# Ledger of designs, part 4: VHH binders against Formyltetrahydrofolate deformylase 1, mitochondrial (PURU1)

Target 1, 298 residues: Formyltetrahydrofolate deformylase 1, mitochondrial (PURU1), of Arabidopsis thaliana (Mouse-ear cress) (q93yq3)
Amino acid sequence: GESLDSSVSPVLIPGVHVFHCQDAVGIVAKLSDCIAAKGGNILGYDVFVPENNNVFYSRSEFIFDPVKWPRSQVDEDFQTIAQRYGALNSVVRVPSIDPKYKIALLLSKQDHCLVEMLHKWQDGKLPVDITCVISNHERASNTHVMRFLERHGIPYHYVSTTKENKREDDILELVKDTDFLVLARYMQILSGNFLKGYGKDVINIHHGLLPSFKGGYPAKQAFDAGVKLIGATSHFVTEELDSGPIIEQMVESVSHRDNLRSFVQKSEDLEKKCLTRAIKSYCELRVLPYGTNKTVVF

## First folded at step 1 (VHH)

Design c03 (framework vhh_6qgx_2)
Fold by ESMFold2-Fast, scan of step 1:
Structure c03 (fold): chain B 298 residues (1-298), chain A 125 residues (1-125)
Amino acid sequence: as target 1 above (298 residues)
Amino acid sequence: QVQLVESGGGLVQAGGSLRLSCAASGFTFSSYAMAWFRRAPGKEREFVAAITWSGDSTFYTDSVKGRFTISRDHAKNTVSLQMNSLRPEDTAVYYCAAGEFYSGTYYEPSAYDYWGQGTRVTVSA
């Protein structure tokens, strides 16, 4: 008694696995065997073993049949290997089965990063669900951004803030159901209490090439310093201003022929691209914590 | 009730000096960048000078650099513009503006949320 539906090929779907443990002989073989034993096929495999640290990082991309290897079994099989090696991190993501990451976007007056994120999201190029947009600035309902958000049913929350009253408890309530936050030119500094209360990753775009030109007006600082490259940095937010682990950086050449306005325009173009790349990399499990305040990016 | 009230404008001869002052009320002054813009007859509003919320950084348009100095007094909630070596081209209505802390956008009028009514400066040839 076998099914006569042998004319239908199994639909193979993509999966991603990231792994971090103490270095040991045979880790790659065990992870590869796990996939192969279930009829999966590896499409890409990246490994990082630092020369002076006894630690192992890997990221694998594979395709598999979810009928033969159910999603819950994928988790159990990788968890078995994680227990064997005492893994510090072992995460599986299957984009066609797993829910998209839910995010909220925080911004102030400047919206170029938000606009880029919304266009990439609409084009299916940003693999997130946008739960809401939060701003400490009002926007007229007839602006392109507000009409876009209304059309797509994305709430816009105006939360009037000052340095004395950042309304962090109100913001925490608005973002409680998100998987991570994105600061798309949000110009209020989030407190350590906010970061502890939220308890999840917060990703920021800084309009300067960190660790140089921290704080406000980094394009002006770069212009005044006579730099020949400007940049933008996307990083995890920590309590220390503009000092969290770096996810992505982008640069562009500048010269004495660029005035301050040109520096700012080039900066804004780098910011929106840098943030979009960082969020995509994060969602694809390409960004792993490494050492003290560093990242591995596959 | 946010208010920005400018004072110190007037008529001055070329090469002279004026000090403009802007008194701010109804918002948390220490959290806002402050700026001066000007509008000459028949022209658009242009950036003159800005100072960050902390007072640590100041910015000037090229035509006034070395002649004008912006400063702020948190205790008095005032921003001041010291204008030296005035030229006939400096003739304009000068506006005080307040905006949130925005990196790289201090020169854009649209970056500022609150505006004063303006004070007139006339520099004779």
Scores: ipSAE 0.000, ipTM 0.106, lowest interface PAE 21.6, mean pLDDT 85

Design c04 (framework vhh_6qgx_2)
Fold by ESMFold2-Fast, scan of step 1:
Structure c04 (fold): chain B 298 residues (1-298), chain A 125 residues (1-125)
Amino acid sequence: as target 1 above (298 residues)
Amino acid sequence: QVQLVESGGGLVQAGGSLRLSCAASGLTFSTYAMAWFRRAPGKEREFVAAISRSGGSTFYTDSVKGRFTISRDHAKNTVSLQMNSLRPEDTAVYYCAAEPLFGSSWDTLHEYDYWGQGTRVTVSA
């Protein structure tokens, strides 16, 4: 007779690989062969080749045995392909092995986006480590948000801004150990010096449909313009105000029955959903740079 | 060094008009939204009017709508407040303020980064 379970089954874990290079014959085959040769299985595969740009984008989701294909070897194998094709971007992420992205959340007076992100994070739906929250507004210790942050050991830094100083050097010190920043209704413009000094991605939520409604009070601008759709936009921050590459947008219909207050309320609901979707997409390597100021979102 | 300097205040009779001006220096004026706030004797500072960076959008408190007009001149780096049909209740020190974009609460004074010293407006009965 034979013993049942004479060996443990391989623990297969998920991996994600994103690839961007000049378009060439055989890229898909080489990427697929890399995974298959080590006994991995592809679960999803997305490809984008723009009509007129001779560039290639792909994102693959796969499962693999880390005993047969160690994490360091996964990097080496994809790097070999990256070198062959002169890749502009080649990133692999294994969520069960790799550390979560570390973020800081910046906000001003309004906290609806922060609250939504904290609830998604607590529910395990936002795959980040929150290092701290930074605000140019002081908050009472007995508020829901402050008690939540204290309970979870997340520091809240009140950084008072003045006419002489935006405290950007202090903020840079607080965020030095983060992988990217999230502006969750932070209403101060970050300078080019800040963005250069930080040197990493900054993701913002704008409470309007870019590029049409830049600057303050996009919901009021939309109301005054008589639009039939309102929305929110999440984008990468660049030196040009509300003009960085767009990651995610959400929209809602409006009618003659909506007053300004209902426009604002619908806008706020879209903002919190838009930002959380954008951050999740970014962490899952779904967002890639495209052209001079665009994104590919898989 | 950023400076906002108000001028044009004075004494005027009810029903009269005044034009306030604010000269901005030490900032890239075209990248800042501008506002006027006022403080009546014994009261807190309150919002009056705001103008977007481009000048395409203007915002007013209900008590001044139709009477006051805010405008800006990028060539002169100035923001102006034309005050018509003045009432004794408009008596206050008027301050100009600047922020790089309107906050979520354009009428909230703590959202503004830079402030002038103020100019006095007195409206007699």
Scores: ipSAE 0.000, ipTM 0.127, lowest interface PAE 17.5, mean pLDDT 85

Design c05 (framework vhh_6qgx_2)
Fold by ESMFold2-Fast, scan of step 1:
Structure c05 (fold): chain B 298 residues (1-298), chain A 125 residues (1-125)
Amino acid sequence: as target 1 above (298 residues)
Amino acid sequence: QVQLVESGGGLVQAGGSLRLSCAASGRTFSNYAMAWFRRAPGKEREFVAAISGSGTSTFYTDSVKGRFTISRDHAKNTVSLQMNSLRPEDTAVYYCAAQYTIVTYGSTSTQYDYWGQGTRVTVSA
């Protein structure tokens, strides 16, 4: 029947598609027609074509009926277009169907970034499954963070490290079932062997405005340099220190009236917001590779 | 879902050249890093070269730097390995491998989800 009690109306669910290829005539029309032909409706469409017009980037948000356009067929239809245009990137995510990204969080002594991520995660604002937390520092069981992790069944792994032994093989075993890693003020440098052994994306928060003030104590470096802006940078980790592609940056004004403690406090506030925004952008397919060491962020 | 097929192997004299190709089909996502590995007779599998999903970053093992060039043709969905100045020690079965990642590439075999069957390269002295 067609009565309210017996009819099943189509449930439209959100989907996201990102696309990157050499620039060509008709790409937007083909992508839009693909969605429309299956009864989908586009809610947002962002395009980036650099001034040289040699490459094309897009991100579309749409709603569709998964009964009429099954999840596997969505992939096949976009793959057909990707093959036609020789796409460098074509990825679909359907948040209500696809599993959330599994992450592990690595930190050292400072936990302000971890605490912010846990609060955003609890509020449903961070679309990840947290598999574990790993630290090279012990934490008392009665601290807020340890009680939070215990309440939510998130393991905390203390991995004691030295300058000569960073316990990278042990960490690799702990993170083997993750989709990507988050360094939330983890103050040990991950080796090229670790990055190759892990083989997936690692996102870091650096408490300074890259490419300036690489390495240790960037807030102190900024203070000593007399800067008028302080900031934080979230970036992909590569073998070269603090040089991976940038995802997000946040800034705050500083003046001669700010002392070093004020610089550090402003830095910490920017770090936690910068990291959570970067992780959310990554999970929403907003981050695409651009050039040799750059990103497009929609 | 991803199927990889290698071609271009054969017998070549030392100092000669070969071009290997790897054709990818049936993939759900197009953002794959791709790599070449090789296994010499009586030896373990070793990394040779990798190219990022975007094709903008390339990586080589030290023994092939300056001699081998990895490249990508997105229109044909293929990855090629141009091998110049071949040496008898380059004799191996060459394997194409793929992993899904936006930025990070891998140089160990356990990082790659998809593998081809291999193509044999023999370099005579």
Scores: ipSAE 0.010, ipTM 0.331, lowest interface PAE 9.7, mean pLDDT 83

Design c06 (framework vhh_6qgx_2)
Fold by ESMFold2-Fast, scan of step 1:
Structure c06 (fold): chain B 298 residues (1-298), chain A 125 residues (1-125)
Amino acid sequence: as target 1 above (298 residues)
Amino acid sequence: QVQLVESGGGLVQAGGSLRLSCAASGFTFDDYAMAWFRRAPGKEREFVAAISWSGGRTFYTDSVKGRFTISRDHAKNTVSLQMNSLRPEDTAVYYCAAKTGYSYVLHTPEQYDYWGQGTRVTVSA
């Protein structure tokens, strides 16, 4: 085509590509050559090949000129490679072009995770669009969290639930236009029918170090068990309670000098940090399914 | 090379039974949720049944619930659909499908990564 004016510098933008296939010779070279052939530059490249398993995982970060390599062509070129290798997963994200992921936040009585996510979101540290907040608990309009949501035009939906009626159909209608859900201390178990109906990823924060202390009151269970570490786990929600693939975990030391209130406080601090890190990692395509019920986190 | 190969289709009278089987190869079977979909003449693919990667959970469309049973055999890399009390409305091409497993089962065709070629089931009145 026409030569570009020499006074015009191309604007290079970041892209991310994640790839999962059966292990084969030449995958890294083929992916790298694809980027280089289009004038892109690789900034980072992570590879994981499990011991005694014939599978390959990679995540690459690169910069490229979207005029020379249009966004639709990036998808087509990587899809061509994906088809060649029979890829199990191949996803490209270009944060400056692609829309932010739309999320809804579900919570019950405790709001420390919601508050942390709202602060990180306001600071530009959480790369999502918050569509709404849904709670099975009513909140006073003059609280700091409710005023924050009002100022930013984020709807708060109070959905009263009982043991017999979890209002799942109503929640499904509210979240239909989201890319994924975040359970920020939502204390109702989502049914298999809900997960089927929603059809997308659901990320939960569990206030315990999984796979130990599943279910209710894990801080109390940990206190009573005399543990020396307290923790929080962020994981994908699956058909099996507190058993989905783990995305992120955080821990803190505890001792005989910590009372139950101290355990709860440390737990809450870990929960909010663990959840925000997990959501950021997910949005950056760092989290890939691995093995029977595991994740690769780059 | 990922392959899903269905077998067990055929002609059966209303009220009869058939057992469909799907042999999976070319991927780590135990990491995948497995499902059966069907397409009746002139209609779109619809969900029939699914089984989680662990085999711990099964899902059925309302029209087959109580009549069909999905199961998997990890040693043989197969998924099966036992179809009892068959009705003329069950007449369709039945497809085996697989998706990357972490227990949750998505029941839309777009969520499934691999598909078999299908096996035909005809139920006479």
Scores: ipSAE 0.000, ipTM 0.186, lowest interface PAE 13.6, mean pLDDT 84

Design c07 (framework vhh_6qgx_2)
Fold by ESMFold2-Fast, scan of step 1:
Structure c07 (fold): chain B 298 residues (1-298), chain A 124 residues (1-124)
Amino acid sequence: as target 1 above (298 residues)
Amino acid sequence: QVQLVESGGGLVQAGGSLRLSCAASGSTFSSYVMAWFRRAPGKEREFVAAISSSGGSTFYTDSVKGRFTISRDHAKNTVSLQMNSLRPEDTAVYYCAADESWELLTSPGEYDYWGQGTRVTVSA
């Protein structure tokens, strides 16, 4: 980098730090002093200490001068604190310096979630690099989504699946260079072998308010049940269907005046917003594991 | 590899009841959507009922809603269709179908595995 002119103010850039350890006296003071001692300024600080579990969670947002506090030194300073407290998790992300997360998007017949993610990505609102799109359904080359992918150089892989061959080994090869996967209405069940073979996080959108209406056609099930709230759930994928830790949920009011078409339309609108918010939260280090099957979301 | 076998069909009088069963062999279907379809004489295959992999969600065609109940037993690897208040128009060959899906599938073309069918005749 270039030398700074002594007559100008330093360029301050944002950083994020998340921390998880056994609860102890003085953690907040040590974390905040670390930032302040290097001339950083804290913009936000969130803490969670559950009443019945002796653990500590924090997420801090700060701005700092990368000339006075180089990126490698930021890691060293937080690692020193992590060692002191025997941290279970300590992660720093500096979005302007660190590489974006690489993702692949999986979908089936419905593409409204894919389309929303592509638009948010193009607008710079989704902080990921999209390596490819994978679908178990063919799409015509002249459709809006296919022309969009072609213009942006994003490969589309049609992978035909059957009971005899789920093509999971082929999919694993296609996604080997990704940091996490996004299921954007992918309607085939990923096996435990796939999840173990991939070994990284997989985030799904379910078009129902979990834990209610698991499986297919949640909007129709909600309509038939006479619910007054319809919703969508984004969650981590585990071996059990629609049962992984929840990241984000969105709801909308419904009444006897809504027909099935209205329920489906409201569902689709919630799904695309819910997934986009969940992915953004994940990339911003807002989502941390808690307990056996829960999340802390800052 | 995988086989679906239906049982429980037969002749019944209008207003009567029958319970159909579908047994899966060779592989487990605990992670699969299971469905019943029927084909009446001279007609195409029609959706009757579907049940999610967990058994927590069911879907019925309007003509059988309130009369038929679909259920599954994960331990026995079976799906059942309890048919009450049977009508002459319920006369058909009933087929069990299975597919891996997160959706409750209603179209015959969406299912990869099919049974051979069991005949149900409802007399007037």
Scores: ipSAE 0.000, ipTM 0.153, lowest interface PAE 14.2, mean pLDDT 84

Design c08 (framework vhh_6qgx_2)
Fold by ESMFold2-Fast, scan of step 1:
Structure c08 (fold): chain B 298 residues (1-298), chain A 121 residues (1-121)
Amino acid sequence: as target 1 above (298 residues)
Amino acid sequence: QVQLVESGGGLVQAGGSLRLSCAASGRTLSSYAMAWFRRAPGKEREFVAAISWSGDSTFYTDSVKGRFTISRDHAKNTVSLQMNSLRPEDTAVYYCAATDYGLEYTEFDYWGQGTRVTVSA
């Protein structure tokens, strides 16, 4: 990013700030005054204070002149407020200046979520840099996915797993320079040691409407159970299978007239959309961890 | 390194009940999904029931829904299959299996030796 030099009609750029601390009087006023004092204009301001918890969450969208309020000063000003309130989280993102989040995409045999992520990324709709793709399944070099990755210079790492060696240390080495991980139908459960060693967020797509139909064959389970809604769930990964905090869910109506193939097709379509929406929301600082196993989504 | 041992099989009359148990040794089943499979004489191995690591989600083949219940005990490192209203068609060797893959394509890493269930008319 570059400083904009204008003495007539300054060019204003968008910024986002998220804030989480113990609830206290005057937080909104202090955060708003910080922006206004530098000539910024607030476009949106969302606040969540739970009825049974003494905690505060906010997300503000604003526009500002980077000549009058340089990017480093934005950080310093919000950090001063964060220290005053003992904030657990205070993050500023300026999309036109800040680097995109770096991700790795993990998958197994099914690639429909990867394909959707790659299409959205190519269309400029997914604000990430894809550092690599990792799979425990080998893919032929002449497939559409492999040709796409080659055209865009995205490495594909085949990491063969066995009963004796899940190769988590190898995967940790491959992902060390990422900001977060995306499991796009990666069907091997990541251990607590992996999650602790990685130390950053991991986002998964589950092809079922959690908390129902955890684990395998969710579309068949839903079909057999005679459900009237099927869904897909994007969530943060924890040590417990399909039980991490939920980021996004999407649903579609089904009836006795849908066959199993129709259930699978509707499920795959929901998975694609659910995962891409969850990743976009995460990158826009809309998703914040809350409590033991919940999220705030702005 | 994970060893699975089934118990609780035997001979039972149609309409009766049996409880199968699977005990894991060598390692805790943290992050492992557990399942029961069966193989009748002269037939291929088929899926019966599965349970997630947390125990919050259970899955059954249509022929056993409402009759069989899968459960797990984390403190004892065991998974159980309560089989009610048994039919002659349930006669099979029952196998316990564990996997850290998602259950979608049923790729199980560890298998027990099996326990025989015979249901007489």
Scores: ipSAE 0.000, ipTM 0.177, lowest interface PAE 11.9, mean pLDDT 83

Design c09 (framework vhh_6qgx_2)
Fold by ESMFold2-Fast, scan of step 1:
Parts: C-alpha cells; sequence; structure tokens
Structure c09 (fold): chain B 298 residues (1-298), chain A 125 residues (1-125)
C-alpha cells in the first residue's frame, strides 16, 4: 500500500494567558469557557489568591487552532473578559506566532553569566533574540566570547564609563529596540533617570542571597559569616540598590570543608543558572507583580 | 554628595613606610565601601585596596598584599592605608574612592562614584 504523510501544519498551537483582577466568583469558569467555546483545550491552570487580599492571579496554558481562533480574536476575547472584571493585567502570548523578546546583555569584567546565556541560547533553551552585548570593559577579539559573538553576528559595544560620564544616553540609544534588559554582572549603578528613560523591565543577577549580603563580595561575606547555604538572586532593577522584586533564587550547601575559592566557584555556578531560569520564567509570563515590591511566580 | 579629602602623601626611601588617610563627609559613612586607587606617571589608574561599609571585608591587589593594610574608623569617618616595605614601583598619585556598595570581588574603577583629588607618593632608591 501507500502511506499518508503526517500533517506538516499543526492544527493546535500553544498559548499562555495571565490574568490579575479583584477576586470574584466565576472568574475561573469565565476564563475556561472562553477557551473551550473556541475549541481550545487547557493544559495547565495556576491560581493564586493571597491571604488577607481580595485579588486574583491566574496563568493558563492552552492549545488552540489559529484558523478557527485567529491571534487578533484571542486578544479581543480575553480583553472583553478583562473589561468585565476590571483587570489590572491581562496578557496573551503565543510563542509560535508572536516575535521572540529582544534583549540586550550588559556586563563588566566577569563573563560567566554571559557565557552561560549564550550557550543556552545556542542550544535553543533561551527563547530570546539577542540584539547586542554592551560592556564598560574592552575585550580582546581573540577571546572565546568575542569569537562566539562574531560567529553569530551579535554586536559587542564597548562603552567606556566614568563618574563624570556614565554614557547612559549612549546606552539608551543602543537598547531602544529591546523588550527588556539583562544585567549579567554589570557593576555600574543605573540611575533613576536611565530606568525612567528606558521605561521597560531590567533584570539583574546578584551574586548573593538577597536580602542578605547586599553589595560587593557576597561569597566572601558568606564565607566569613560561616553560613551553611550560599545563594544567588535574580530580581527586577529599581532605583533602590539590590532591593527590586525577586524573580528567582538558587542555593547550595556549604560546610567548613569549603575554602573561599570553593565558595566563589559555587557562587558563580549558582549565578549563571539563576539568571537563565529567571529569564526563561519571564519570557513564559510566569512572573507577575504582587504587592508593593513582590512577585507571583507560577 | 560624599566629599573625600586625602592626606599623608610624601617622599620616602625604598623600604620605608607611609600612612595615607581619607576623610569622608556628606553621607552615611557606614553605607559606603571605600577604596584606594593609584596612577603611576604615564599609566592608567589601578586598584590598590578596598574595605566594605561594615569594615569586615578587605581586598588588595596582588602586588601590595602583605605590605599594605586598609582600615576604617567609623567614629572619625576616615579610611586609612598603611603602606609598608615601599618600592619605587609604588610611586603614584593615590586616590580615595567611595561607592554606596562595593559590587565585585575584584576592584573596578567604574564601580566608584565619588573620588578625592589625590595625594602624591614618591618612593626613591
Amino acid sequence: as target 1 above (298 residues)
Amino acid sequence: QVQLVESGGGLVQAGGSLRLSCAASGGTFSSYAMAWFRRAPGKEREFVAAISGSGGYTFYTDSVKGRFTISRDHAKNTVSLQMNSLRPEDTAVYYCAAVRDYYDISGTLDAYDYWGQGTRVTVSA
């Protein structure tokens, strides 16, 4: 006999919807019915209703037919529900249709976080378009990092900064077409004017377990304090140093048998893994604002 | 803003000692990490030593480890650099620097927001 070819066009594609409003009866049913009425299927549904608060958070993963439920209609249908409930947030992302988030990566001397992100990106595990890399440190063209960037057509911008000229206007011009910024061990403080001028999310990796060990040398601070867990923190950047809403934290056990070099090495391994997890969570709409300075992470 | 004033520079013979001091004003001193940088004739500014805001953590460039000691006095709002076993290669203008928090295990010029005017150290043969 003759074999039929497998379908080359998937009938159903994945979508994600996040929702935040005042808590009310029937929200889950209304959101579920919206998807079902269009022939979609819900694959996952997470709900958070905080204690002592009258607010509702949800994240749904679903599959749908984009021929029967066109992308623009998905937005309209969820927006109708958002208006009904006076939603504070209602966002839909369809990864196979919507463009990938465009990012720029900022770093100083240390490049272990950049290297990890580039490897995850090359492996298809980081769903972003890397617009450019910006550093306040010059790098030799024959280093592995610089050769990697050249091979993949990713521009590297050396922006020499001083106290008198932080070159923030130049950096803003370089990042104008990005969806969000990633600070991968960028050691200059971004001003409130920069954050206001950029107007979008900035995600940082801090090489310490916040809110403890703020500022410099957290691995040495942890070593000297005799801690039994070390960690790294990824957070949104705000005007207050190392105090923005936390996205992800990672920890590892340490003992009296670990010397300072071991603490530093474990810290660097946690930093790069913590940052990549935070960026993936952000791109998947898992991170939502909560309270004055907190996050919901689904 | 934080204002920094250095003192204690001068001429010294190789093998001798000098103590530099930096007086800080204009901020909550304990919230600022403090560092010393130097610029030799014809060269760029380089890191020498740093001390955390708490005073609990100190860092040195390899060429001065065991010879230089950084310390701070919170009551007087001062940071000091005790320089022993001085070498002709230590000849430089020494700058005091401050940042609200110190961000890296290795000192970086670009991390520091506030700078003094510098004090000259000359080490003769």
Scores: ipSAE 0.000, ipTM 0.241, lowest interface PAE 11.7, mean pLDDT 84

Design c10 (framework vhh_6qgx_2)
Fold by ESMFold2-Fast, scan of step 1:
Structure c10 (fold): chain B 298 residues (1-298), chain A 124 residues (1-124)
Amino acid sequence: as target 1 above (298 residues)
Amino acid sequence: QVQLVESGGGLVQAGGSLRLSCAASGRTFSEYAMAWFRRAPGKEREFVAAITSSGGSTFYTDSVKGRFTISRDHAKNTVSLQMNSLRPEDTAVYYCAARPSYEVWHNPDEYDYWGQGTRVTVSA
């Protein structure tokens, strides 16, 4: 009969590994050897050892053959090292194999951050599955947002809230199957009971440069104060207002030539870019918590 | 040239309500922007709410928006903070502050006059 020899070069796929433990001799060598011993190639390796703490953080990007190093074995091999070092964090993601993170987007009246995220998602630039959108405001069916969501089969849940009832149990039920939440200008604060009940990461966009201009109307406060820079902050949500670990910040110059309207417009532009950048970084395992209320960003 | 005295603090169960009052003594209370700040154990002073000297604009930190309401009474020289749906995370010493300006500010360093503080403890 006829036989065709196709020398199939191994199809190498990208993987990312993040690692956090007590600092010890030989960690980098052990992690690198793990990848090399299985025929993987390291493309990038970042390490952070804080001067004030005896802790180790790393993020590696590598390529590997999933036939020679099956996905389940990658987890087992890194977990063996994690157990040896008593690791606080050891996570592997293989974007071509692993399911995308599932998110829900929460917003109130303003939708500029939601619109930006939807466009980035449609363009394949945001590596998430959007399970639903939740708002405490109704939207007309003929608005851009509502037409977009309908075209893509993304549910919109109107959850009417009052001062006496923020309907957190209803929201918890809607988001139970998500990997993390995104607050895209959601103006009702989630309680400590909600955050404990949800038990996963919640990422917020704040329309001000934290830790300055906490609370309501930061653009108006900044305008009245005569600042020369405005900004937006994306951060993890904690039980304390606008005080969770910062993921990303963006700034823009302002002057006496700017009126309140131009401050608001610049603020909105910064907010949408800051949030999408933060979510992308989070999904790429670039953002790791460290210390009491800080982040490592690789 | 104003002295501030807070009242209305105490122990309350989660979900309960308290009304804090700040009594101002001095000649020009109506010219001052007024604010409430709080300090939880081991934390720095945090902005809570503010009201302009005219009373025409109010500002809130996002964690209290929809739950707390700031108001002022020029005739009585008082600023009040109505606190509803209280949470354990609201446990702090609450301070009344004044700045000799028409506009409010979130930074505590911008306020010239401070009360002694009133303790609010919210139990689970």
Scores: ipSAE 0.000, ipTM 0.082, lowest interface PAE 22.9, mean pLDDT 83

Design c11 (framework vhh_6qgx_2)
Fold by ESMFold2-Fast, scan of step 1:
Structure c11 (fold): chain B 298 residues (1-298), chain A 127 residues (1-127)
Amino acid sequence: as target 1 above (298 residues)
Amino acid sequence: QVQLVESGGGLVQAGGSLRLSCAASGFTFSHYAMAWFRRAPGKEREFVAAISGSGDSTFYTDSVKGRFTISRDHAKNTVSLQMNSLRPEDTAVYYCAASTTIYPVDYSLSPSTYDYWGQGTRVTVSA
């Protein structure tokens, strides 16, 4: 309801809409008209129609008056269009109104990615709520990470796992209220049953430049094959190991002057930056999976 | 429980050879990356060599490359380190380590990457 007096200037707020359906005549016009008819202004509009597929992807950024176009009506209007076109995906986010995405962070012994995520989160650079941290390793209370989590009231759950008992049901219970999961060097395979049971996106950081650098290959490749680049890859987790759709990649040059310690340090730096960028892009609805192993990045 | 037991340490003269062995129990050997680390008196643990769960990939620190060879015997559930052309600076306690990583293989040089450790075996190289 509009109950403000006519002397008050409208406060325009940003919104984002992503849309995926079968390609058809008039989709762009229909989506654009929806925004314009409600007094919204489009700031950016990206469209992708793959050359060999009859499918349509779009992402729009707009500003609107939430008094004239209430948040519930925005959802209803886009849902009406989604139903008309039989949309496979239609998502609206209004960052100033909608709650931040809730995540859990899973890790094993290495914590450099977790530490980077926590620092970016504290600096307001990661638009998420961290519900908890889960690890198959205990950590001493006097470590930097444990002191940080305690200061910020973020629970740390130690879930002791073995090869025979991965405790996936316990982990599923801990993460049931999250919007997506982040594997920040969690070094156990999540089963197909876990992925199906969770039913939402899981994002991993891999210490290699996929698909050419699977496993712990960057340092080995630099010494054994004489490669001039090492890299890190953030990707969606699927049942196929190290084969999920790629979200973000980062690379760094290596030479004969780099020793093994330098390669490890460069690798860790790439991993933490790559994961942080991937999570930010995901939260901004910039990365959408398409096909079996690809992404659209807006 | 997972246990790693090292053997084969001892005293050897410079230029000599020594073979270290690590027997693993309590886990499925073929899924674990295995490594050797060493700690010289008064120093921190440093990486020496690693082998992937499949045995197809090996990695060495520069100071031992061409002199040391890491290998696996899946039938005996052991990882071995063949040390040739030994130098006085190779004197250290040598530790067998296993990563819980079942995918992908991680060649991190940090001891903190490895979840299971043996008690160590002492190698002394006389000048």
Scores: ipSAE 0.000, ipTM 0.162, lowest interface PAE 16.8, mean pLDDT 81

